# Designs tried in a protein design chat: VH-VL binders against MLP-like protein 328 (MLP328). Part 26

Target 1, 151 residues: MLP-like protein 328 (MLP328), of Arabidopsis thaliana (Mouse-ear cress) (q9zvf3)
Amino acid sequence: MATSGTYVTEVPLKGSAEKHYKRWRSENHLFPDAIGHHIQGVTIHDGEWDSHGAIKIWNYTCDGKPEVFKERREIDDENMAVTFRGLEGHVMEQLKVYDVIFQFIQKSPDDIICKITMIWEKQNDDMPEPSNYMKFVKSLAADMDDHVLKA
Key: E = the ipSAE of ESMFold2; O = the ipSAE of OpenDDE; V2 = 0.75 times the mean of E and O plus 0.25 times the DockQ between their complexes.

## First folded at step 14 (VH-VL; framework fv_remtolumab_arm2)

Design y2 (from x7 with heavy chain G100D D101Y; at its last look DockQ between E and O 0.51; V2 from the best seeds 0.00; counts 0 for: pae O 3.0 > 2)
Fold by OpenDDE, look of step 14:
Structure y2 (fold): chain C 151 residues (1-151), chain A 119 residues (1-119), chain B 107 residues (1-107)
Amino acid sequence: as target 1 above (151 residues)
Amino acid sequence: EVQLVQSGAEVKKPGSSVKVSCKASGYTFRSYAIGWVRQAPGQGLEWMGWIIPIFGTADYAQKFQGRVTITADESTTTAYMELSGLTSDDTAVYYCARYDYYKWGMDVWGQGTTVTVSS
Amino acid sequence: EIVLTQSPDFQSVTPKEKVTITCRASQSISRYLHWYQQKPDQPPKLLIKYASQSFSGVPSRFSGSGSGTDFTLTINGLEAEDAGTYYCHQSSRLPYTFGPGTKVDIK
């Protein structure tokens, strides 16, 4: 069993890469209303909202379990990529490294893809691979689509 | 039902310490922050700090840095606020409250604990 | 820290009248401003979140508006049970802070 790895997946979405990127970059406060079955809350812990390097805390439900996640945000406007650097939380109890990158790429006038990259390292050899979390973040991207389109 | 139940009133001498407890029930304790807010008689609300139990670390208002300690015990689903170096200025009702990051702020409050500091 | 101010400090109002309370932040806090109601000998209760979103169970007569540095809580048709002190609270930056409060009394 692997002790570390990188998951990469592409989620097809509709509309504008800019709108999706904006949602993930600067409109995190809308997440609970948009995808409340996944995300129940978000708050700033350090820094300023929508700033590179800001630390945020998320309340979410993964596999039916309410969890908390603290991350440091990295913003790449040039590539329309947002990075969540895992710092603390339920997922970090099993993972030493947990970095998730959402990149939005326009493929056609009405179609985009969200490229998700998950870099992970286990806390120890007894921990499971975070495949469930990859499924989780994929579902976040997918389910956000309808809300972004309606905006 | 989600509720927070705080410990009883305290009477303390200047220079002493007080530790107030906040027993949480009805929800997943480790997944929500507990904040502490105090209110001096006839005065407004003052944010002291908070803790997210799963993180184990607390954040404090600068005013109380070095004098306040907020902790959480997951096994008993109880949060604590300890304030040292008490003076008469610390006489207040102390509240614990649960943070709901969507409903934002503190959606459930304890009943408050009166702390009186006098010679 | 972000300093919040409120106006007025006190307001005595006849039932069914409109009440307006203002909260101002020392710097922009976007929409991360919340309103609490506190009645005598009770803990505060959340009324409005994120400047304009009503909390569950809050009567429709309560509403909030504003963004940046200036915010307003409005009670459209004050009821006797609305007597109390109202506080604004910011969650834009730690440490979180409260306004000084506005006491609303019923004539």
Scores: ipSAE 0.183, ipTM 0.750, lowest interface PAE 3.0, mean pLDDT 93
Fold by ESMFold2, look of step 14:
Formats: C-alpha cells, sequence, structure tokens
Structure y2 (fold): chain C 151 residues (1-151), chain A 119 residues (1-119), chain B 107 residues (1-107)
C-alpha cells in the first residue's frame, strides 16, 4: 500500500569488488554479451561509457516483456557505488521516481556483496509496488557474477 | 509480418517544408526505435535521427539540428519526419527503418520516399 | 559524432573471388557495428549485425569480424547478385552514423 519507499537487498558475489564495480560503472557495453537474456542492448545517449552524468538507453526483458529505459547515472568511486536515475521508459509509466544504486563491498579476498538500493514513488495509488523490478535488478547482479569472474 | 510503409513522392519549392510519414505494422510500435536515413543522388546513406515512441522525444544528427523534427503517433502507429528550409541539396530518397530490439541493427526498412526540391 | 571510414571506395571483382571491405571508427564502438547491402534502386538490407552475427536469410558467403575500431566484411566467393554498395553503421553512441560506402561491381 505504500506510495513511495526504499527497497534494499544484498547479493553475494565472488571475486573483486573493484572488477564488479568497473563492469557496472564503466563497461555497460558488455552487458548484452554477458547477460543477453536480461539485457538486449545498451547505447549512449549522452556522455561516455564511464562518465558521471552520462545518459544511456537500455533494452531489457522483465517478466518476459521487452521494455526500454533511459537513465542518468551518478558515480561514487569512494563507495564503489553507481546510481541509475530513471528518466523515461516503461517503468516510468508506473513510477515517478525510480533510482537504483549498486554498491560493491569487499567482504574477504574472494567474497563481495552487491548492495542494491531502490528508491521509488508510484505515479498514482493504482500502480503496483515495484517488487518485480527489484527482482529483475537483483537477477542482473547475480547473473553478471559468473561473467565478471570469467573476464 | 513487420512492415514500414512510407508516404508518396513529393516535389517541393526551395524554402518550404516536407513531412514524410512511416506507417508501422506487425510489432509493438511504442517499444522499438525508428530511425530516418536519407540518400542524395549518387551519395551514401546519412543518418538523420531517431525516435523511440514511448519516450516521445527524438535525437538528431548534428547536420540536421534545427531543421528536422521527428515524431511518433502511437494511436496510428505512424512516425513522421519533417524537414524545413528546403534547398536543392535536400533532394534525396528518405527512408524510415526500425531498430531491432537486440543489439540495435536496422532490420526493417520502408520503401523510401523521393523528395525533389526544384523551382 | 563518431566517424566511420570504409576502404576501398570501389572494387571491380570477378565472380567467385573473395571480397574484403574494411570499416574503421574514430573511437571504440565495441561490437556495435552493422553491415548493410544496397542494390540499385532498393532500400538497404541488413547483412551482419553486431560485428559478426549473420542476419536471417543472408547467404553463408557473407561474414563479418572485428571489434573496437577495426571491422571487416568478407564475401567468400562473390556471386553476380552481390553487386551493390555496402555500408557500415554504428549503434554504440547517438547520434548514429554510417560509413561512406563501398561499391562492388562485377568485372
Amino acid sequence: as target 1 above (151 residues)
Amino acid sequence: EVQLVQSGAEVKKPGSSVKVSCKASGYTFRSYAIGWVRQAPGQGLEWMGWIIPIFGTADYAQKFQGRVTITADESTTTAYMELSGLTSDDTAVYYCARYDYYKWGMDVWGQGTTVTVSS
Amino acid sequence: EIVLTQSPDFQSVTPKEKVTITCRASQSISRYLHWYQQKPDQPPKLLIKYASQSFSGVPSRFSGSGSGTDFTLTINGLEAEDAGTYYCHQSSRLPYTFGPGTKVDIK
């Protein structure tokens, strides 16, 4: 019933927090090859692959449905966190606010956590809470794990 | 079957505008980008711009900034390209094309619309 | 804007010979490079998507390779129907761009 909120989850991953962070911060062009069943394409609208404030457009499949999404990112190297701020797309027809933060934290030499924070607000009271989008972004982090290790 | 059908050939005077339509069918119109490409006689392909209909705004090549407007109407599944301030250098065939959802190739093309600018 | 260049501008080729066309980008476009064939008085047709993925219905004699800034389209055993102009196109960064084209003619 909430009209706005914040979801937080943690995804256990392997290897180096720095390598995982680099993938999400700077190497989004590799996502369709790595997790192509989720992400079908990423292109630069404005800025560069690794620029704070860059705008990118994503083609993805969520719950079997193709969707498109435009976001502006913020980069926080001190905390190894990248924020994707929603601008346009299918998700923004349900939500006024959709901001997703991926933070990578080294726990031990080979174990890390990806902390995912989703800040959201519904377009109106009739819209669903974005639990399916939280499941989706969680699956992106989990499925990317294997491909970061191989690279 | 995915199809893009464009409006017919046009003859225009210098200084006027042209608006070319591109009627889409056979797919979910709002979710796929449509690009506009032109080709002057004896020349190569020029990317003019694109629109993803659900966004409602377009992006343009620098050469055409300020002269081109690309729009989409979801209710008629039709994209439009309007070019203003025409000169004889704008005589060309104008194509619309759909970007494939996977990896952004232009997989379906309209038949082309010949625009001739003459006095 | 990302500039694509192609070489050669023109090739006149005997049937059954190999054709090689290169496309170079002014900056890295990873694998977001596509190849199109255009025959006279027809719209372009997609041949190769994403550097090396053959589009459906494209004959096996067509192949693509490369990544980053250097890409190649190969026709291994040219047929008469392959005459036309070949363009590369990048979809890595807006605004998108085309190469200037390579015309392939039959000797």
Scores: ipSAE 0.789, ipTM 0.910, lowest interface PAE 1.0, mean pLDDT 93
ESMFold2 (binder alone), look of step 14: mean pLDDT 94; pTM 0.956

Design y3 (from x7 with heavy chain Y102S; at its last look DockQ between E and O 0.71; V2 from the best seeds 0.82)
Fold by ESMFold2, look of step 14:
Structure y3 (fold): chain C 151 residues (1-151), chain A 119 residues (1-119), chain B 107 residues (1-107)
Amino acid sequence: as target 1 above (151 residues)
Amino acid sequence: EVQLVQSGAEVKKPGSSVKVSCKASGYTFRSYAIGWVRQAPGQGLEWMGWIIPIFGTADYAQKFQGRVTITADESTTTAYMELSGLTSDDTAVYYCARYGDSKWGMDVWGQGTTVTVSS
Amino acid sequence: EIVLTQSPDFQSVTPKEKVTITCRASQSISRYLHWYQQKPDQPPKLLIKYASQSFSGVPSRFSGSGSGTDFTLTINGLEAEDAGTYYCHQSSRLPYTFGPGTKVDIK
């Protein structure tokens, strides 16, 4: 079992890569209304909803457990990618590195892929690999799909 | 039963400091923010700052930045607010409150601690 | 910091009548707006969270609405026990802020 690593997966989505990217880049305030069973709240700690380098605090449910998470985001408009870099929270007690990149890639006029890259390192060898967190972020992307299409 | 129990009333001189405690019980202390709100006599509510104990760091309203220190002790499930450089304008009831709702509504409040600053 | 304003600052109301209190934010706060009731000599009590969700145990006569910058709290059928001061509170961005309050008296 590894003490650090990178998970990569692709989630097929419908519609416009640019609309999906906008949701993740700039419109996190809509997440509780759109996927409230996963994300119960998002608040701005520093910056704006759409700022590179902004810091946000999230309340979410993962594996039936409420958790809280603080992240700093990095925006890459050229590649339609947003990176959430973990700062604090339940996940950071398990991991000393937890960076999640959501990239939206148009494949055809109506089909896109959300490529999710998770870069991680355990706090120590006794901690589990973060496969449940990868499952969680995949479900966020998949479940947001319908709400972006309708917006 | 979720409870927040605050330390007793204090009378302070200008220029001194006050440290109010907020003992929490009945929930997982480290996972929920505790905020501090004050209310001067006859006035409205004023947000001072908060701490999420699992983060270990506090955030403050700009008005109080540099004068307030908010801390949390997980071993005693107690949050603290210390305000320094007191003036008569700091005479108020000081509340702690828990953010038990994931959208950061304050669902449980302490009973309040009256701090009187007089010369 | 986000400034919240409330209207009216004071309202005297006959029992069983409707009370409407507005809260306006200096910038969009989405639905991250909460309402509290404070009776004399008591801590505030959460009534409505996330613009329109009633908190547990709150009578159905209390309701909230709005999004963005404009929000309302409605008491549909005021009772004597509802006298007090009502505050809005935003949690869209730190530092959090309160509105100045609306005092509601029984006429």
Scores: ipSAE 0.817, ipTM 0.920, lowest interface PAE 0.9, mean pLDDT 93
Fold by OpenDDE, look of step 15:
Structure y3 (fold): chain C 151 residues (1-151), chain A 119 residues (1-119), chain B 107 residues (1-107)
Amino acid sequence: as target 1 above (151 residues)
Amino acid sequence: EVQLVQSGAEVKKPGSSVKVSCKASGYTFRSYAIGWVRQAPGQGLEWMGWIIPIFGTADYAQKFQGRVTITADESTTTAYMELSGLTSDDTAVYYCARYGDSKWGMDVWGQGTTVTVSS
Amino acid sequence: EIVLTQSPDFQSVTPKEKVTITCRASQSISRYLHWYQQKPDQPPKLLIKYASQSFSGVPSRFSGSGSGTDFTLTINGLEAEDAGTYYCHQSSRLPYTFGPGTKVDIK
């Protein structure tokens, strides 16, 4: 099994890349209401909600289990990309490196793609690959679609 | 049922330390933050700090920085708040509370622990 | 830190009357403002979460509104059992903070 890797996937979404990017960049506070079955809470540890370098803490449910995640945010407005740099939490007990990048690309007037890149490195050889977390973040992107469209 | 049960009342002398416990049950302890809030007699609520057990490290209000230590023991699902250098101003009821699935609100509270500091 | 203020400090209200309590934040906290009720010799209880969502078991006469910096707790038809002190609390940014509280008495 691999000790590190990069997962890349594309999630088809509707509407505008700008709206989706805005949601992930600046409207994280809406996530518990938008996709509450995935995310139950979020708070700012350092920085501001929409600031580059901000540290946020998330309560979420993955594979039916409550988990917590601390991340440092990176914002790339030019490419409409948001990066979650993993710092602490359940996933970080498994992984030494856990970086998730959401990039929103307009494909047509009504269709976009969310490109998700997950860069990961295991804490040790006994840890599993984080395929379940890739599935999780894909679900987040997909399920956010309806909420963004209604906004 | 989610419950937080705190240790009993404490009477302390100035300069001493107090350690209050908060036993959690009914939920996945390591996944939810425990906050500590105190209330002096006739006064309002004051946030002291919190800990997310899985993180192992706590965050504190500036007022208590260097004087308070919040810890969590996952094996016993118990959170602790230790306050040192006690003065009469620290006389208060101390509460622990869980930051649950309530949009990051404190949804479950302990019954409170009265700490009296007197010479 | 984010400073919360409340108004008024105290209300004495006749039963069945409407009670309005305001909470103002020194900076935007989005909707991460919560309302707690505390009765004498009891711990606080969560009433409203996320500015306007009623917590489980809370009577429908309690409601919350607001976003950003200005929030309101409303009790439509005060009951005798509603006497107590109400606190707003923000969990948008560490360190978390409380409002000073609003005491509500029954006439």
Scores: ipSAE 0.921, ipTM 0.954, lowest interface PAE 0.5, mean pLDDT 97
ESMFold2 (binder alone), look of step 14: mean pLDDT 94; pTM 0.953
OpenDDE, look of step 14: ipSAE 0.919; ipTM 0.953
ESMFold2, look of step 15: ipSAE 0.802; ipTM 0.916
ESMFold2 (binder alone), look of step 15: mean pLDDT 94; pTM 0.955

Design y4 (from x7 with light chain S92D; at its last look DockQ between E and O 0.77; V2 from the best seeds 0.73)
Fold by OpenDDE, look of step 14:
Structure y4 (fold): chain C 151 residues (1-151), chain A 119 residues (1-119), chain B 107 residues (1-107)
Amino acid sequence: as target 1 above (151 residues)
Amino acid sequence: EVQLVQSGAEVKKPGSSVKVSCKASGYTFRSYAIGWVRQAPGQGLEWMGWIIPIFGTADYAQKFQGRVTITADESTTTAYMELSGLTSDDTAVYYCARYGDYKWGMDVWGQGTTVTVSS
Amino acid sequence: EIVLTQSPDFQSVTPKEKVTITCRASQSISRYLHWYQQKPDQPPKLLIKYASQSFSGVPSRFSGSGSGTDFTLTINGLEAEDAGTYYCHQSDRLPYTFGPGTKVDIK
């Protein structure tokens, strides 16, 4: 079993990369309404909502369980990428490193992909690989599509 | 049933400290923030701070920084609020409350703990 | 911190009348504004969450609206049991804060 790794996947989405990027960059407050079955709450702990380096806390449901996640946000406007640097929470009990990068790339006028990169390192050898969390974040990106398209 | 049960009334001397407990039950304790709110007699609600048990760290209102300590014990699913350097201005009913989620407000409240500070 | 103000401070209302309470934030808080009802010698109770969503068990006569900086709690047809003090509360950013409260009496 691997002790660390990097998962990479691409999620096909519709519309504008800019709109999707904007949602993840600056409109996190909309997440509970958009994908409430995944995200139940988000709050700014430090910094401004759309500021680089901001600390946010998420209340979410993963595999049917309510969990909490604290992350430091990194913003890359040039590449339309947002990075969630894991700091604390349920996932961080099993992972020492948990960084998730969402990058939005326009492929055609009406089609985009969300490239998701998950960098992870276990807390110890007994912890499981975070494949379930990769599935989770993929579902977030996918399910957000309809809401972004309606905006 | 989700409920918060607080410790009993306290009578304290000026300069002393008070520690109020809030026993939570009926839900996953570590996953929901507990806030502390006080209310002086005839006054409004005042947010003091909160803690997210899984994090183990609390955030406080500026007014209480350095004087209040909020903790959570996951083993007993109990949150605590300790306030030091008490004065008569600290006479109030102190409430603990659960944030059902971080953006949906405080959906469950304790019954309140009356703290009276008098010489 | 975000300062919340409420209007009016006090309101005496005849039963079945409409009651409107406003809450204003010193800066935009999106929709992260909640309303609480408090009766004497009782803890506050959540009425409206996230500006306009009624909490479970709350009578339909209670409704909330607004976004950004201006919010309104409306009681359509005040009942005697609705006497109490109503507080708005923001959870947009720390430290969280309350409005000063609006006391509603029944004539």
Scores: ipSAE 0.692, ipTM 0.892, lowest interface PAE 0.8, mean pLDDT 96
Fold by ESMFold2, look of step 14:
Structure y4 (fold): chain C 151 residues (1-151), chain A 119 residues (1-119), chain B 107 residues (1-107)
Amino acid sequence: as target 1 above (151 residues)
Amino acid sequence: EVQLVQSGAEVKKPGSSVKVSCKASGYTFRSYAIGWVRQAPGQGLEWMGWIIPIFGTADYAQKFQGRVTITADESTTTAYMELSGLTSDDTAVYYCARYGDYKWGMDVWGQGTTVTVSS
Amino acid sequence: EIVLTQSPDFQSVTPKEKVTITCRASQSISRYLHWYQQKPDQPPKLLIKYASQSFSGVPSRFSGSGSGTDFTLTINGLEAEDAGTYYCHQSDRLPYTFGPGTKVDIK
């Protein structure tokens, strides 16, 4: 029953860490075509598709429920990591801190890991821990795998 | 059935303001953006701004920044657009429209509200 | 702010002929381009979303294509009820914008 915490998980993926990272870092406009059952739309609120500090608005379905989310991203090219910092949306009604870090790590020529770190804090003690959102973002990474160019 | 029903026509004097309502029904109001679009007589469509009710804040076209206020009331499922400092150039039909959940198309439109600015 | 332009401004077309309307964006908007039809004294209606996807109830004679900066709406076999004004609209980034419109009249 913690008020704040950090979830960490790893999703095994295939191919190139650089190409997976590029998808999450720079190519969010492709998400509705690739994983449209999860992500129905992404639009730029501020900045560019590939810029550090950009603000984007996401329309998605989590547990059969349409939701909307506004985030500011931070780009860390040295570690092939992108952070989505929660600003507004359904998730922010439950959480006052919701930061999700996707890091792509090459393990072998054909095998990579997407390390997902979720830093969170509840709005109050009555709110659930965000395990459903962790399951959701894990599924995004897993389902995107076969939509990233393997060569 | 998703519907947007707007308030009635308005006649306003220059320098005043107008507030148009857009009553939504048939869907989860707070989760979908409502945009506002105007059309002057014989002219094209002009995007004014939008609100996603759960965010509680609006975004505006730069042309209208500072003159337009878009709000949403979740308890009445009603969006509002208020335009201040009216001139005759603001004579137009004002539409509200809902953005769908796929790639942000405007899939449902209100009937339009005619605002006439004249002395 | 992304500027959309359309051509032609006006087109008078014999029934059953093909109508082609273009929309050009000032920078890439990927496929986040939508087409609307507006008949006199009516609100606009969504025809094509996401460059090429037909909206519910839209006749098959309407189709869209394009990506990036160049987009086309095609009416293959114009009918009398298709007279009206056609607008493109982008949702790649805020603030959203409309093209200036293309008026289609029946000859």
Scores: ipSAE 0.732, ipTM 0.903, lowest interface PAE 1.4, mean pLDDT 93
ESMFold2 (binder alone), look of step 14: mean pLDDT 94; pTM 0.958

Design y5 (from x7 with light chain S30Y; at its last look DockQ between E and O 0.78; V2 from the best seeds 0.83)
Fold by OpenDDE, look of step 15:
Structure y5 (fold): chain C 151 residues (1-151), chain A 119 residues (1-119), chain B 107 residues (1-107)
Amino acid sequence: as target 1 above (151 residues)
Amino acid sequence: EVQLVQSGAEVKKPGSSVKVSCKASGYTFRSYAIGWVRQAPGQGLEWMGWIIPIFGTADYAQKFQGRVTITADESTTTAYMELSGLTSDDTAVYYCARYGDYKWGMDVWGQGTTVTVSS
Amino acid sequence: EIVLTQSPDFQSVTPKEKVTITCRASQSIYRYLHWYQQKPDQPPKLLIKYASQSFSGVPSRFSGSGSGTDFTLTINGLEAEDAGTYYCHQSSRLPYTFGPGTKVDIK
């Protein structure tokens, strides 16, 4: 079993890469309304909502269980990429490293892809691989589509 | 049913410390923050700090930094607030409250613990 | 920290009249503003969460509105049991903070 790895997946989305990027970069406050079945709360621990280096705390539901996640945000406007650096929470009990990168790429005038990269390292050999969390973040990207399009 | 039950009233001398407990039940304790709010007689609500049990570390209002310690015991699903260096200004009702999954609103409150600091 | 202010400080209202309480934040908190009702010798109770969502069991006469920096709690048809103090609270950014409260009395 692998002790570390990198998951990469592409989620097809509609509309504008810029709009989707904006949602994930600067509009995290909308997430509970947009995808409340996944995200129930978010707050700023340090920094501003749309600032590079900001620390946010999330309440979310993964596999039917309420969980909490603290992350430090990195913003790459040039590549329309947002990085969530895992700091604390349920997933961090399992993983020593948990970095999730959302990159939005325009493919056609009406179609984009969200490239999700998940960099992970287990806390120890007994911990499971975080495939379920990859499914989770994929679902976040996918389910956000309708809400971004309506904006 | 989600409930928070706090420890009983306290009478303390100036300079002493008080530790109030908040027993939580009816939900996944480690996944929801518990905040502490106090209210001096005839005054408004004052946020002191909070703890997310799974994190194990608390965040505090600047006013109480260095004087308050908020902890959580997952084994007993109990949160604690300890305030040291008590003065008469610390006389208040102290509340614990859960930050529910409703955009961090405090949806469930303890019954309050009266702390009286007097010589 | 984010400073919340409320207006008015006090209202004395005849039953069945409309009550309006405002809360202003020193900076944008989006909709992470909550309203609490507190009656004497009781803990606060959540009335409105996230600016406009009524909490479970809250009478329909209570409503919240606003976003950004300006918020309003409205009681459409004040009842005698609505006497108490109302507080706004922000959970957008740590440290969390409360408004100073608005006391509502019944004439």
Scores: ipSAE 0.910, ipTM 0.951, lowest interface PAE 0.5, mean pLDDT 96
Fold by ESMFold2, look of step 14:
Structure y5 (fold): chain C 151 residues (1-151), chain A 119 residues (1-119), chain B 107 residues (1-107)
Amino acid sequence: as target 1 above (151 residues)
Amino acid sequence: EVQLVQSGAEVKKPGSSVKVSCKASGYTFRSYAIGWVRQAPGQGLEWMGWIIPIFGTADYAQKFQGRVTITADESTTTAYMELSGLTSDDTAVYYCARYGDYKWGMDVWGQGTTVTVSS
Amino acid sequence: EIVLTQSPDFQSVTPKEKVTITCRASQSIYRYLHWYQQKPDQPPKLLIKYASQSFSGVPSRFSGSGSGTDFTLTINGLEAEDAGTYYCHQSSRLPYTFGPGTKVDIK
């Protein structure tokens, strides 16, 4: 079993890559309204809702359990990619590195993909690989699709 | 049943410090923030700061930065607030409250601890 | 730091009448605004969360509305037990803040 690694997956979405990117880049305040069964709250620790380098705290449900997560985001507008760098939380008890990159790519006028890259390293060899967290973030992207389509 | 039980009233001299405890029960202590709010006699509510126990790091209102320390002990499920350099302006009821509502609302409050700074 | 203001500071209301309390934020807090009720010598109680969602056990006469910077708490048919002070509280960004309060009593 690997002690560190990179997971990559693609989630097919509909509509505009720029609208999906904007949601993840700048509009995290809408997540509880859009996908409230996954994300129950988001608050700003430092910076602004749309700032590179901002720090946000998330309250979410993963596998039926409430968790909290603190992240610093990095914004790459040229590639329509947002990186959530893990700082604190339940996930950081299992992982010493947890960085998730959401990149939105327009394939055709109405079809996009969200390329999700998860860079991770276990706290120790006894910890599980973060496959359940990859499943979780895939579900966030997939379920957000309906809300972005309405906007 | 979710409960927050605070330590008893304190009478303090100017220049000293006070440490108020907040014993939590009935929920997973480490996963929910506890905030501290004070209320001077006849005045409104004033947010002092909070801690999410699993983070171990507290955040403070600007007014109290440098004088307040908020901590959490997971083994005893107890949060603490220590305020130093007391003056008569610090005479107030001090509340702890849990952020158990998922939108970061304070859904359970302690009974309050009266701190009187005199003489 | 986000400043919350409330209006009115004080209001005396005839039983069964409508009470309207407003809260204004110095910048957008979207829907991250909560209302608390505090009766004399008691801790505050969560009344309305996330601008408009009633907390468990709250009577239906209480409702909240608004988003962005302007929010309203409404008591539709004031009862004697509703006398007290009402505070708004934002959780959009740290540090969190409270409004100054609105005292409501029975005329």
Scores: ipSAE 0.805, ipTM 0.915, lowest interface PAE 0.9, mean pLDDT 93
ESMFold2 (binder alone), look of step 14: mean pLDDT 94; pTM 0.956
OpenDDE, look of step 14: ipSAE 0.906; ipTM 0.949
ESMFold2, look of step 15: ipSAE 0.786; ipTM 0.912
ESMFold2 (binder alone), look of step 15: mean pLDDT 94; pTM 0.958

